# Designs tried in a protein design chat: VHH binders against Dopamine receptor-interacting protein 1 (Dorip1). Part 5

Target 1, 310 residues: Dopamine receptor-interacting protein 1 (Dorip1), of Mus musculus (Mouse) (q4kl13)
Amino acid sequence: MKTLFEEIKASIKNNYNQDRSFWRPVLPWGGVFTIKAGRKAVSCTPLYVEIRLKNTCTIDGFLMLLYVILNENESFPRELSLHFGREFVDCFLYLMDTYSFTTVKLLWIWDKMEKQQYKSEVHKASLVIDLFGNEHDNFTKNLENLMSTIQGSYCSNWHCPTRVQEDQQRTISINPPQEIPHGNLIRLAVDELFCSKIELCEERGCGGLREFSQRVFCHGAPPFVVLNMQHWKPEDLAYVPYYLDLSDHKYLLEGATLFNKEEHHYSAAFQIDGHWMHYDGLRNVNLILLNKPPEFLLLSSLVYIRATEK

## First folded at step 20 (VHH; from y2 with S102P)

Design n4
Fold by OpenDDE, fold request of step 26:
Structure n4 (fold): chain B 310 residues (1-310), chain A 119 residues (1-119)
Amino acid sequence: as target 1 above (310 residues)
Amino acid sequence: EVQLVESGGGLVQPGGSLRLSCAASGFTFSHYGMSWVRQAPGKGLEWVATISPSGGITDYVDSVKGRFTISRDNAKKSLYLQMNSLRAEDTAVYYCAKGWTPGTYFDYRGQGTLVTVSS
């Protein structure tokens, strides 16, 4: 049996000179999931007979992207397993390859998300899960620990009340520069966040210099990072770097999530066999080859994976 | 892989001097604050000194002020601790640490080098 990944690759090859689209039925990322005796693997809680997913498309793009990355990069499964557990990764891949997409979503929600991250209601023997909200937050909230960083700094002024400081961030938040220099704005923003630097101490009346160390990941370099790009204007995104240096590690661009302003849902872009593809699980034509950035879509996030150290 | 290798420890008489060295590898040394920490027998880890990435900022625990000097050579990826006027209470295993202080985040330290101050 061909994997989903192999099917996608085959589609690319077959349609290269013709319609640059891959058509599959709309993936059942949502809907109703009935817990049957044979499906014990999804929920440890025998409390519900039925689980209904509502407004859960916010993570679909990420899940597909994750799947593609796991198959495209040979080392990534091992790296991810160190963080998510081997069982999770294996189960995730298996479910995707068996086209059990609803189960995959439930696996993610139940295993990786906290109950407070989504709205849930119990009606009779049914659990209704509503993931309505910010796509980026919904996906990255459970990854905050993984992507958490800390940067230490020291003030040159002995009398500075905050001589030693640590800035801990749960996510990688980069903002467009106020003064827009020409160049790679994203890289500049990342460097501003991560790189060592010396600045004037912000403490009122201090007048000292504050020296920052390079920002580091709190729990080791993660196998991937997600940059929230929602606050970036399209004009500031003229150039997207293919690689980033984060805390002495190189990360390579592997995908993105996009927001459809008209339809108010999220989609994903990723690379397969050197081609950029756009995936929208809510469309019949749910996978297309990209020759240019999709029109009328806003960049929501960029996904980078850690390069394998040779 | 991050590696920190301490050297220079040994037996010294009270009032004597030692210079500890730390060879760093596996990371961009010049981008990180570095520290020395020590652990005396039966005691916990104690911060000794810290130095900023550029070397422009240094700080010391009170008990070693005026006696110890932390320095670094970024080109050689090396951290140093010059210890003068050593006292019996300075007896400890000394560790080179990547980071500012034990009270703050630091992610790596070496295997340590033993300094014994005894008559």
Scores: ipSAE 0.733, ipTM 0.906, lowest interface PAE 0.5, mean pLDDT 86
Fold by OpenDDE, fold request of step 26:
Structure n4 (fold): chain B 310 residues (1-310), chain A 119 residues (1-119)
Amino acid sequence: as target 1 above (310 residues)
Amino acid sequence: EVQLVESGGGLVQPGGSLRLSCAASGFTFSHYGMSWVRQAPGKGLEWVATISPSGGITDYVDSVKGRFTISRDNAKKSLYLQMNSLRAEDTAVYYCAKGWTPGTYFDYRGQGTLVTVSS
């Protein structure tokens, strides 16, 4: 039986000059999960409890990307299992391949999200889960164990009160540089975060030099990283690097999430076999080939995968 | 793959000297702070010395100050520990470690080299 990934690949090959779409919806927006509860009395109408999902676009794009990523390298499922648990990864892949998309979303919600990250309300016999909000809060934040980094620094001044410092970051947060008119701003921002450097110590009256070591991942180099780009201006995103060097590992651009300001929803783009695809859970045909970057969308995140070791 | 290979350990009398070396590979050596750590028999891992990526900043555990000198050659991807005035309490397996935060995070260390100080 062909996997979803294989079907998508086949669709790309077959529809390259034709419809340029996947033949059926993948991971459609929202979803209803029905639980049949048995009653003690055979004569009683079964009680159905429905779980209704709303505004799932905050996780759908990333879930799709996650699936693609896990299928790009045979080692990635194993590696991710170290962080997410083997059961989650296996279940995730299985559910995606069996087109159990609502269940996939529920798996994420129940296994990876905290209750405070979404709204839930019980209405009669229905549980409504509303994932309205920021996709980084609902997805990227839950990757902290995967993407956490640490950077050590030392001050040259023996009397510095903060001579030894460690900066731990749970996610990869980069800021656009203010004084650089041209160049790969994203790469520069990443380098500012990751690379070794020497700076004047910021401690008042210290006057020493603070030397930073290369930033490292706390739990080893992850199979993929997510850059939060929501704070970047469009004009600063003229150039997106195809690769990043992170802690002596090369990461390749795999995809992105996009935000439609008018419709207030997220979509995703990703590459399969050298072809860019756009996923939009709100569309009937929600997976299409891209010939050009989508217009009028804001970049929300960039997703990079670790290059295969040569 | 990150590799750290220590050498230079051995048996030495109290008051003697040894020079430990560490050959590094599999990462950009010059970008990382490096450290020496040691583990004495029956004891836990102890930080000994650290050196910044450029070599401009060094630090030592108090018990070895004035006796040990950490240095590096970034061109040769090598870390060194000159140990003078050795004492019995310096007996330990010495490890080269990637990282330089005392008592905290080291992501890699070598197999170690045994230093025995005995009369």
Scores: ipSAE 0.744, ipTM 0.890, lowest interface PAE 0.6, mean pLDDT 90
Fold by ESMFold2, fold request of step 26:
Structure n4 (fold): chain B 310 residues (1-310), chain A 119 residues (1-119)
Amino acid sequence: as target 1 above (310 residues)
Amino acid sequence: EVQLVESGGGLVQPGGSLRLSCAASGFTFSHYGMSWVRQAPGKGLEWVATISPSGGITDYVDSVKGRFTISRDNAKKSLYLQMNSLRAEDTAVYYCAKGWTPGTYFDYRGQGTLVTVSS
């Protein structure tokens, strides 16, 4: 049987007409998992007979992107197994390919999220798990084993109270440059975070020069990275780079997540074989082929994959 | 693939000198601070010296200050340690490292070069 990824690719190849949608829903928003009674009789009464998920859009787009990424390169399942665990990667792919979408969300919630990252309660014989919040809190913060970086620096003034500094970032969060209104602001912000540099020391009263080494990934250059874009405005995004250099590795734009403030809802866009698709778990037809790259006006995240060395 | 190859070790008399070299490849050498670390027989790793990406900032462990000089040649992608006034306590395997601050200089090091100071 064809994998879900193969079915999506076949659908892209066959959609030359106005119907640009994939007919089977993928990762519908929320979900219900019914707990089936076993054949074995049990003496205790269960507290609930189903698990109900709501507000899952804070993970759904990234779960879709993770699935696409794992299918993009034959080496990525093995590489990502070092960070996520082999059992997780194998189970994730199996559940996605068997359309077990509520179960794959439960896999993420229970295997990768800490209990304090979500709310749960029993209501009318259902365990309700609520993922309301921010996708970075619910998904990307759980990627620190993948994306954490460190940058060391020294001040030239031996009297500097913080002569040696190390800045560790658990995820990649960049801020728009304040005084450069036009150009490739994302590239500039990435360079400010990553590149080696010499600056006037910002320690009060110091007056020395601080030299920074290039920022490095604590666990090696990952197969993909997520840039947190939640503080960027549409006017700052005139130029979204299709590639970045991060710590001596080339990364290519794979996709993005989008946030609609009025609906408090996340969606995603990504590409397969150069064709852009839009995913929105709230729609009846929730995966559609775009006629052009998406507009990045409601950007929440940018997702880049490591380029294959040839 | 990051590669660091140390050389220049050997047997030397107390008070003598040696110059260690480290050839680097697989990364943009000029963008990274570099360090030397050493491991004496039966002991753990000890940081020896650090140099900034530009070469403009250096630092040393107190026991080698004034005797050792770290330097780099970014065009040749090479790191050096000039060791003068050697003492028996300097006997160790010396490693160059792609990292220059406490959180980084014990990672990504070469195979090392042995320095023995005896007699």
Scores: ipSAE 0.659, ipTM 0.892, lowest interface PAE 1.1, mean pLDDT 85
Fold by ESMFold2, fold request of step 26:
Structure n4 (fold): chain B 310 residues (1-310), chain A 119 residues (1-119)
Amino acid sequence: as target 1 above (310 residues)
Amino acid sequence: EVQLVESGGGLVQPGGSLRLSCAASGFTFSHYGMSWVRQAPGKGLEWVATISPSGGITDYVDSVKGRFTISRDNAKKSLYLQMNSLRAEDTAVYYCAKGWTPGTYFDYRGQGTLVTVSS
């Protein structure tokens, strides 16, 4: 709802906080936001008195990762503001820093998701917003132009009806190789998407060779990228690269999201100052230190952060 | 940091020739198609010529076909534009670009080199 969202943004100074962690914010699953009646009531009963969030695990891990990334480098809030908007980034950081957990999820839902991407209904004076579904629909696809890329190609045949072509992608979509080589299948799939190449032109009746340039980011190399891994099988993931080269920019593995199929539940693992942490909003202990890097079984996504120059 | 440095511009009479050069650094030059674009006084950027990463494919705007030749030397990380039979309409600031198709050749360009064709 547009009006209520604007009221929430205007009420940031209200400092309404529930269930915050001792030293740093860690998001719990779900949430309840209570709507307080104002002095300006027009003598009618409010349509609902609270907002209840359910099945928020489809955004919780990524919101935690976004917070970690925004604090990783002093320049990243400014850089990400160019993609997400300055007001969003400032509000997100403020709400996380003040432990306003339900409100920060509402910020994402109403500022970055379309209404058709989530279900909502009023039940017994509560607006219930249900984020059941796919993590990539609820988060990754809503990253604006962050990961936009383009790759141009030309056919050698001057008669080719489509001699110049451009392939534009808003996400980084990679496929597992059809052959079953062991090793770094993720690097191979990234290279297939990004690297320059020459192949037989697929245009009907052409017969020429099509040359592709290296794929580039439309808006410069972003502070982070998300690879959708939900269709990759565990056997494809025997090697997960800690380093990735995207269009002459170096990226380092920052974290991952994980999907437990039996629970239909997402969790995350990410690095804070070189220490791997596991996050799960449904657990009593939401954030735990891992003794070793995660094995990356049951991946939903891999998140890479742009390497900084020394 | 991507750097593209154009040179070789100057004043030339109609019918004359100039050879523009572009020195590239900060990226793997041989992996990218490259272009020349130009901006005439009071006009927007206009695409002139394109060359593939390997150098095997080129294309030109119709107004310069047969008169201009784009080339590259991947070992020297350099892009060139040989301009012959110059006309007054070719007067412009010429830029080299790290991009070679309509959605890319207006991005990642240098400061440009001025070509003036005047009697």
Scores: ipSAE 0.625, ipTM 0.878, lowest interface PAE 1.3, mean pLDDT 83

Design n4
Fold by ESMFold2, last read:
Structure n4 (fold): chain B 310 residues (1-310), chain A 119 residues (1-119)
Amino acid sequence: as target 1 above (310 residues)
Amino acid sequence: EVQLVESGGGLVQPGGSLRLSCAASGFTFSHYGMSWVRQAPGKGLEWVATISPSGGITDYVDSVKGRFTISRDNAKKSLYLQMNSLRAEDTAVYYCAKGWTPGTYFDYRGQGTLVTVSS
């Protein structure tokens, strides 16, 4: 039996026509999970007989990307198991490969999200779970310590009250550079966060120079990183780099999530064997092959995968 | 791949001197603060000295201040520790570390070089 990933790749290989779609829906928006309730020697009746998921586009694109990433390199399931747990990774792949799409969303919700991050209520014997909101809150904040970094600094003034400082971050948050007219703005923003530098010490009354070491990953360079792009304007995104250096590690553009503000809806784009695909869980044809790389005009996130060192 | 190779350890009498070296590879050496840490027999790791990426800022544990000097040569991708006025309590395996602040200097270290200070 072919995995879902192998079936998608086979569809791409046999397609010479423009914008050919994958013929089966993948990760449809929302979902319904029917609870098998039956009479036993001692009856066990749940409070509800089904679970209904709503507004799942805040995780759907990233779940699709995670599936692609886990299939991109034979070592990545093992590496990501160190962060997410082996049981999670094994169950995730199994559920995706058996088209158990509502169940894989429940796996994410219950294993990786906190209860306060979503709304739920029982209505007419259905548990309704509503993921309306922001993909950062519902997905990227829940990647545990995968992208944790630390940057240390020292002030040259021996009497500085905060002579030694350490800045720890769980995510990679970059902001558009201000007053920089042209160039690779994403690379510049990454460098501002990561690179070593010397600046005037900001401690009141200190007057010294503060030297920063290059920022490092706390748990080694992860198999992938997510850049939160929700505050970037289309004009800032004239160039999206296909390659990125993070703390002496090379990363390759794997994909992106896109946000349509008018519809309040997320979609995703990603590469398989150099071919760009677009995923949108709301569409009847929800996975299609693109003629060219996407425009990235409505970016919510960029996803980069660690390159093999060559 | 990050590699740190320490050398220069040995047996020395109290009051003597040694100079430790560390050869670094697999990363952009000049972008990182570096440190020396040590582990005495049967003890945990202890921070000894720190140097900034440029070499312009250093710091030392109180017990070695005035006796040890940390330095670096970014062109040669090398870190050094000049140890003067050695004492018996300085006996330890000394490690070169790619990290220079409390949250970092116990990570990414080499195999170490043994310094024994005895009569």
Scores: ipSAE 0.666, ipTM 0.893, lowest interface PAE 1.1, mean pLDDT 85
Fold by OpenDDE, last read:
Structure n4 (fold): chain B 310 residues (1-310), chain A 119 residues (1-119)
Amino acid sequence: as target 1 above (310 residues)
Amino acid sequence: EVQLVESGGGLVQPGGSLRLSCAASGFTFSHYGMSWVRQAPGKGLEWVATISPSGGITDYVDSVKGRFTISRDNAKKSLYLQMNSLRAEDTAVYYCAKGWTPGTYFDYRGQGTLVTVSS
């Protein structure tokens, strides 16, 4: 049986000189799932017979993106396994290839999400999982260990009450500058967060200089990073960098998640064979060639993959 | 891969001097604060000294103030610890560490070099 990835590639190859598209029935990222004995990731709630996923979220698009990256990059599966575990990665790939998308989503929820990250209700022996309201934040929070960073700083004033500081961040949060400099705002924001610098100490009455060290990943350089872009205005996103330098590592843009403001669901963009594709699992024509930024979609996140070659 | 290699340790008499060196590789040395830490026999790890990326800021544990000097050469990717007026209590394995902040986060440290102060 052909894998999902093989089907996608075949579709692209066959339409090389035409509008590249991939068509399948609407993928079930939500709905009803019956708990079966023997599935470790799903059996964490053995008391429930039925699990209902009420809504879609950034997870859906990201999972597809992750699947594509795992199949496109030969080293990525091993690297990801070091962080997520080999069993998880293997199970993930298997479920995707068997078109068990609801199960994949549940696997992610049970294995990578904390219970506090979603609302749940028990009704008639069914567990209803509701991710609505803060889907993106909940998604990125699942990766906090992966993307956790720390930056130390020191004040030149030995009398400074906060002479030594450490700033730990669970995710990579970048904000657009208030004063819009000319250039790549995203890169500037990233550099502001990561790079060494010297600034005036903000401590009241100190007057010293605070020197920052390069920000580092707490658990080593992750195989990928996700930038939350929800706070960025479209006008600030005129340019998206294809690469980022993070703590002496190079990361390459491989995908994005998008929010449809009309339909209130998430989609994804990713590269296959050097072409940008737009994936929307809730559409019959769910994969199309992306030549221009899609209309009526808001950028939700950017996904960068660590470069294997310096 | 990040590597830190210490050298310069040895046996010295009380009141003597010793200069430790650390060769760094595998990262942009000039962008990171660096530290020396030490571990005496039967004791825990102790912070000794820190230097900022530019070298403009230095700090020391109280017991070594006025006796030890931390310095760096960013061009050579090297960290140094000049130790003067050595005492028996300075006997320890000395480690070069990537990062700074007394008693907190160091993502990498070397194999260490032994300093023995004895008559």
Scores: ipSAE 0.756, ipTM 0.911, lowest interface PAE 0.5, mean pLDDT 85
Fold by ESMFold2, look of step 25:
Structure n4 (fold): chain B 310 residues (1-310), chain A 119 residues (1-119)
Amino acid sequence: as target 1 above (310 residues)
Amino acid sequence: EVQLVESGGGLVQPGGSLRLSCAASGFTFSHYGMSWVRQAPGKGLEWVATISPSGGITDYVDSVKGRFTISRDNAKKSLYLQMNSLRAEDTAVYYCAKGWTPGTYFDYRGQGTLVTVSS
């Protein structure tokens, strides 16, 4: 019996002559999970008989991307288990492969999100969990230490009050460069965050030069990284690089999430074997093979995977 | 893959000198601050010296200041430690490390080179 990923790949090969769809919906928006009360626990009755999920598009695209990433390289499940836990990774893959999509979302919500990140209430024997919000709060922020980086620097003035500094970040936050002309603004912004450099020390009255070493990943180069693009405008995105070098590691564009502000809705696009697909959990046919690479005009996030060593 | 290969260790009498070398490969050497660390028999790692990516900034643990000099040659992708006025307390395995601040000493170090200072 084929995994869901193997079925998607087979569908790509069989439908090359038109805009194609996968025969079966994956990760539909929202969800309902039914709970049975146990007779063995009569003194401990459930407060509700079902769980209803709403506004799950803030995690759905990334859950789909995570599934694709975990299947891209045989080493990635083991590597990602170091960050997320082996039980989480094994359970996630199992639930995706058995089409237990509401349960997969509950796994993420309860295992990786803090209670304050979502609203929940019991209404007519249903627990309603509402994930209204944005992808960063509901997914990217919860990637543990996966993308943690650190950059060390020294000031040349040995009397500087802050002579040695370390800047640690849990996410990769980049800003569009304002003073640079046209071109690959994303690569420039990544280089500004990661590069070694020398600049005037910012400590008042110091007058020294501060030298920065290349920024490094605290726990080794992760299988994937997420760039939060929600504040980047379409004119800043004239070129989306298919390749990035991050701390001497090569990364390849795997996909993106897209946000339509008028509809307050997220969707995603990603590659499987060089073929671009679009995912939208609200559509009846929610996974579609694209004839062309997507346009990234409504970009919310970019996702890059670590290149295979060959 | 990142590789760091230390050399230049040996047996020397107190007051003597040695020059350690580290050959680096698998990363853009000139973009990283580098350090020497050492481990005496049965002891933990001790930071010895650091040098900036450009070579323009150095720092040393107090016990070696004035006796040890860290340097680098970015064209040769090499890191050096000139050790003068050696003392018995300097006996240790010396490692070069990719990183130069306390939070950046990752497990990127080689096999080390043994320095023994005794009469």
Scores: ipSAE 0.648, ipTM 0.879, lowest interface PAE 1.3, mean pLDDT 85
Fold by ESMFold2, fold request of step 26:
Structure n4 (fold): chain B 310 residues (1-310), chain A 119 residues (1-119)
Amino acid sequence: as target 1 above (310 residues)
Amino acid sequence: EVQLVESGGGLVQPGGSLRLSCAASGFTFSHYGMSWVRQAPGKGLEWVATISPSGGITDYVDSVKGRFTISRDNAKKSLYLQMNSLRAEDTAVYYCAKGWTPGTYFDYRGQGTLVTVSS
C-alpha cells in the first residue's frame, strides 16, 4: 500500500482544476482516541475511557509540514533522528502513513510537550486535552536542539570585564529592521542575527569595540528551520525570500503557517515538488492544491529546508 | 564542506623560529574567528591563540605570549602562527580551528602539523 505522501503526490498529478482537493481528510482538527479498560482495570476505578483532543490547530500544520519534510530527502529521517530520537521519527512516519492521526497528535503531546504546556481534565469519563494557545509554544519551542546556534565575540578592550562572550539561542529570533521601509527585510534581519560584525561594546564604561564571528549551528546545519513571524506586520512582508543563506548553508522556502486572528485558528501552506498546497484541519476537504503561491499576509511562521548539495 | 590543512611543522632547536600555515576552504573564511590548538604527546588539547574575523583582535595562552603571533590573510583564506623563541614544552601537533571562543571550537580537524623542539 502507498504511503500517505505517495497518495498526495498522485493526487497532484490528477489535475482537477476546479476542486484540486485531496479526497481523504489529513490530520483533522481535534480527535478522539478510545481506550479499552479490559481485565487489568478490574481492581481500580477507570479514570477515563477515551481521550478527546481539541484546539489542535496549534500543532496540526506543523505536523503536516514535518511529515512532508521527512519525505523530502532520503537522509532527513536519519538526520532528524539525531535531534528527535529514532523511535519518535519511526513512529511518527508509521502513524501518519496508517492514517492514525489522533495517535500521532498524542505522540507529539506526550513525547515532545511538557505537561504545563497544555490543559487537561477529565469530563464525563473522557480525558480532554486542550491545545489552545500559540503554535510556537506548542511546536517550535519543542524542537530540541535542532536550531541551536552560538555566536562568539571579543571586546577590543583588554580590561573589559566581559571581554569574551558567547550568545546561545535555541530558536532563530529575528525582528524587522526599523529604519528600512522597503525591500527584503527578512534577509536583512537574518543577516543581522548571523553575520560577523563590529559594534561599540555595550558594557558600561568600557568604550571598546566588540567583534562578532558569524553565528553557527551547534549541531550542524539542520534539515529545516522555522522562522517565527507572528510579530511581523504585512507591510514588512512585501518580499518573502524563496531562499536564505544561514551560516554558509542555503535554505529553500518549504512552507508557512498562517494565523487568522478573528477565528483564532492556524492553517498551513507548503510545497511538494514545486506545487503549493493549503492545509486547514477545520475544513471537510482539508488539503487543497493551490493554482498559485499563497498570500503571506497573515504569517505565523516560515519554514525553510536545507538545499541538497549538488 | 569545511577543510583545514595545516603545514609548516618540523624539527627545530630551542630558541628557534617556525611559521605554521593553515589553508581553509568550504566556508566564507573572512566571516569567522579562527584559533590554533595544540596537543602534546599523550596529552589533551590546549588552546594556543585566537584571532577575530577582521584580524583586529587576538588573544593567547599565557605560556606563549610575546613569543607567538597569530595572523590571517583573508584574501588567501589562510591562517598563520609565527612561533619564536621556541621551547621544548612547545613540542606538539598543532591544529587549525574554525572557532575562536571556548564554546565555538566546532571544527578544528585535520591531520595537524608536528612541531618538535629538541637539540
Scores: ipSAE 0.655, ipTM 0.886, lowest interface PAE 1.2, mean pLDDT 85

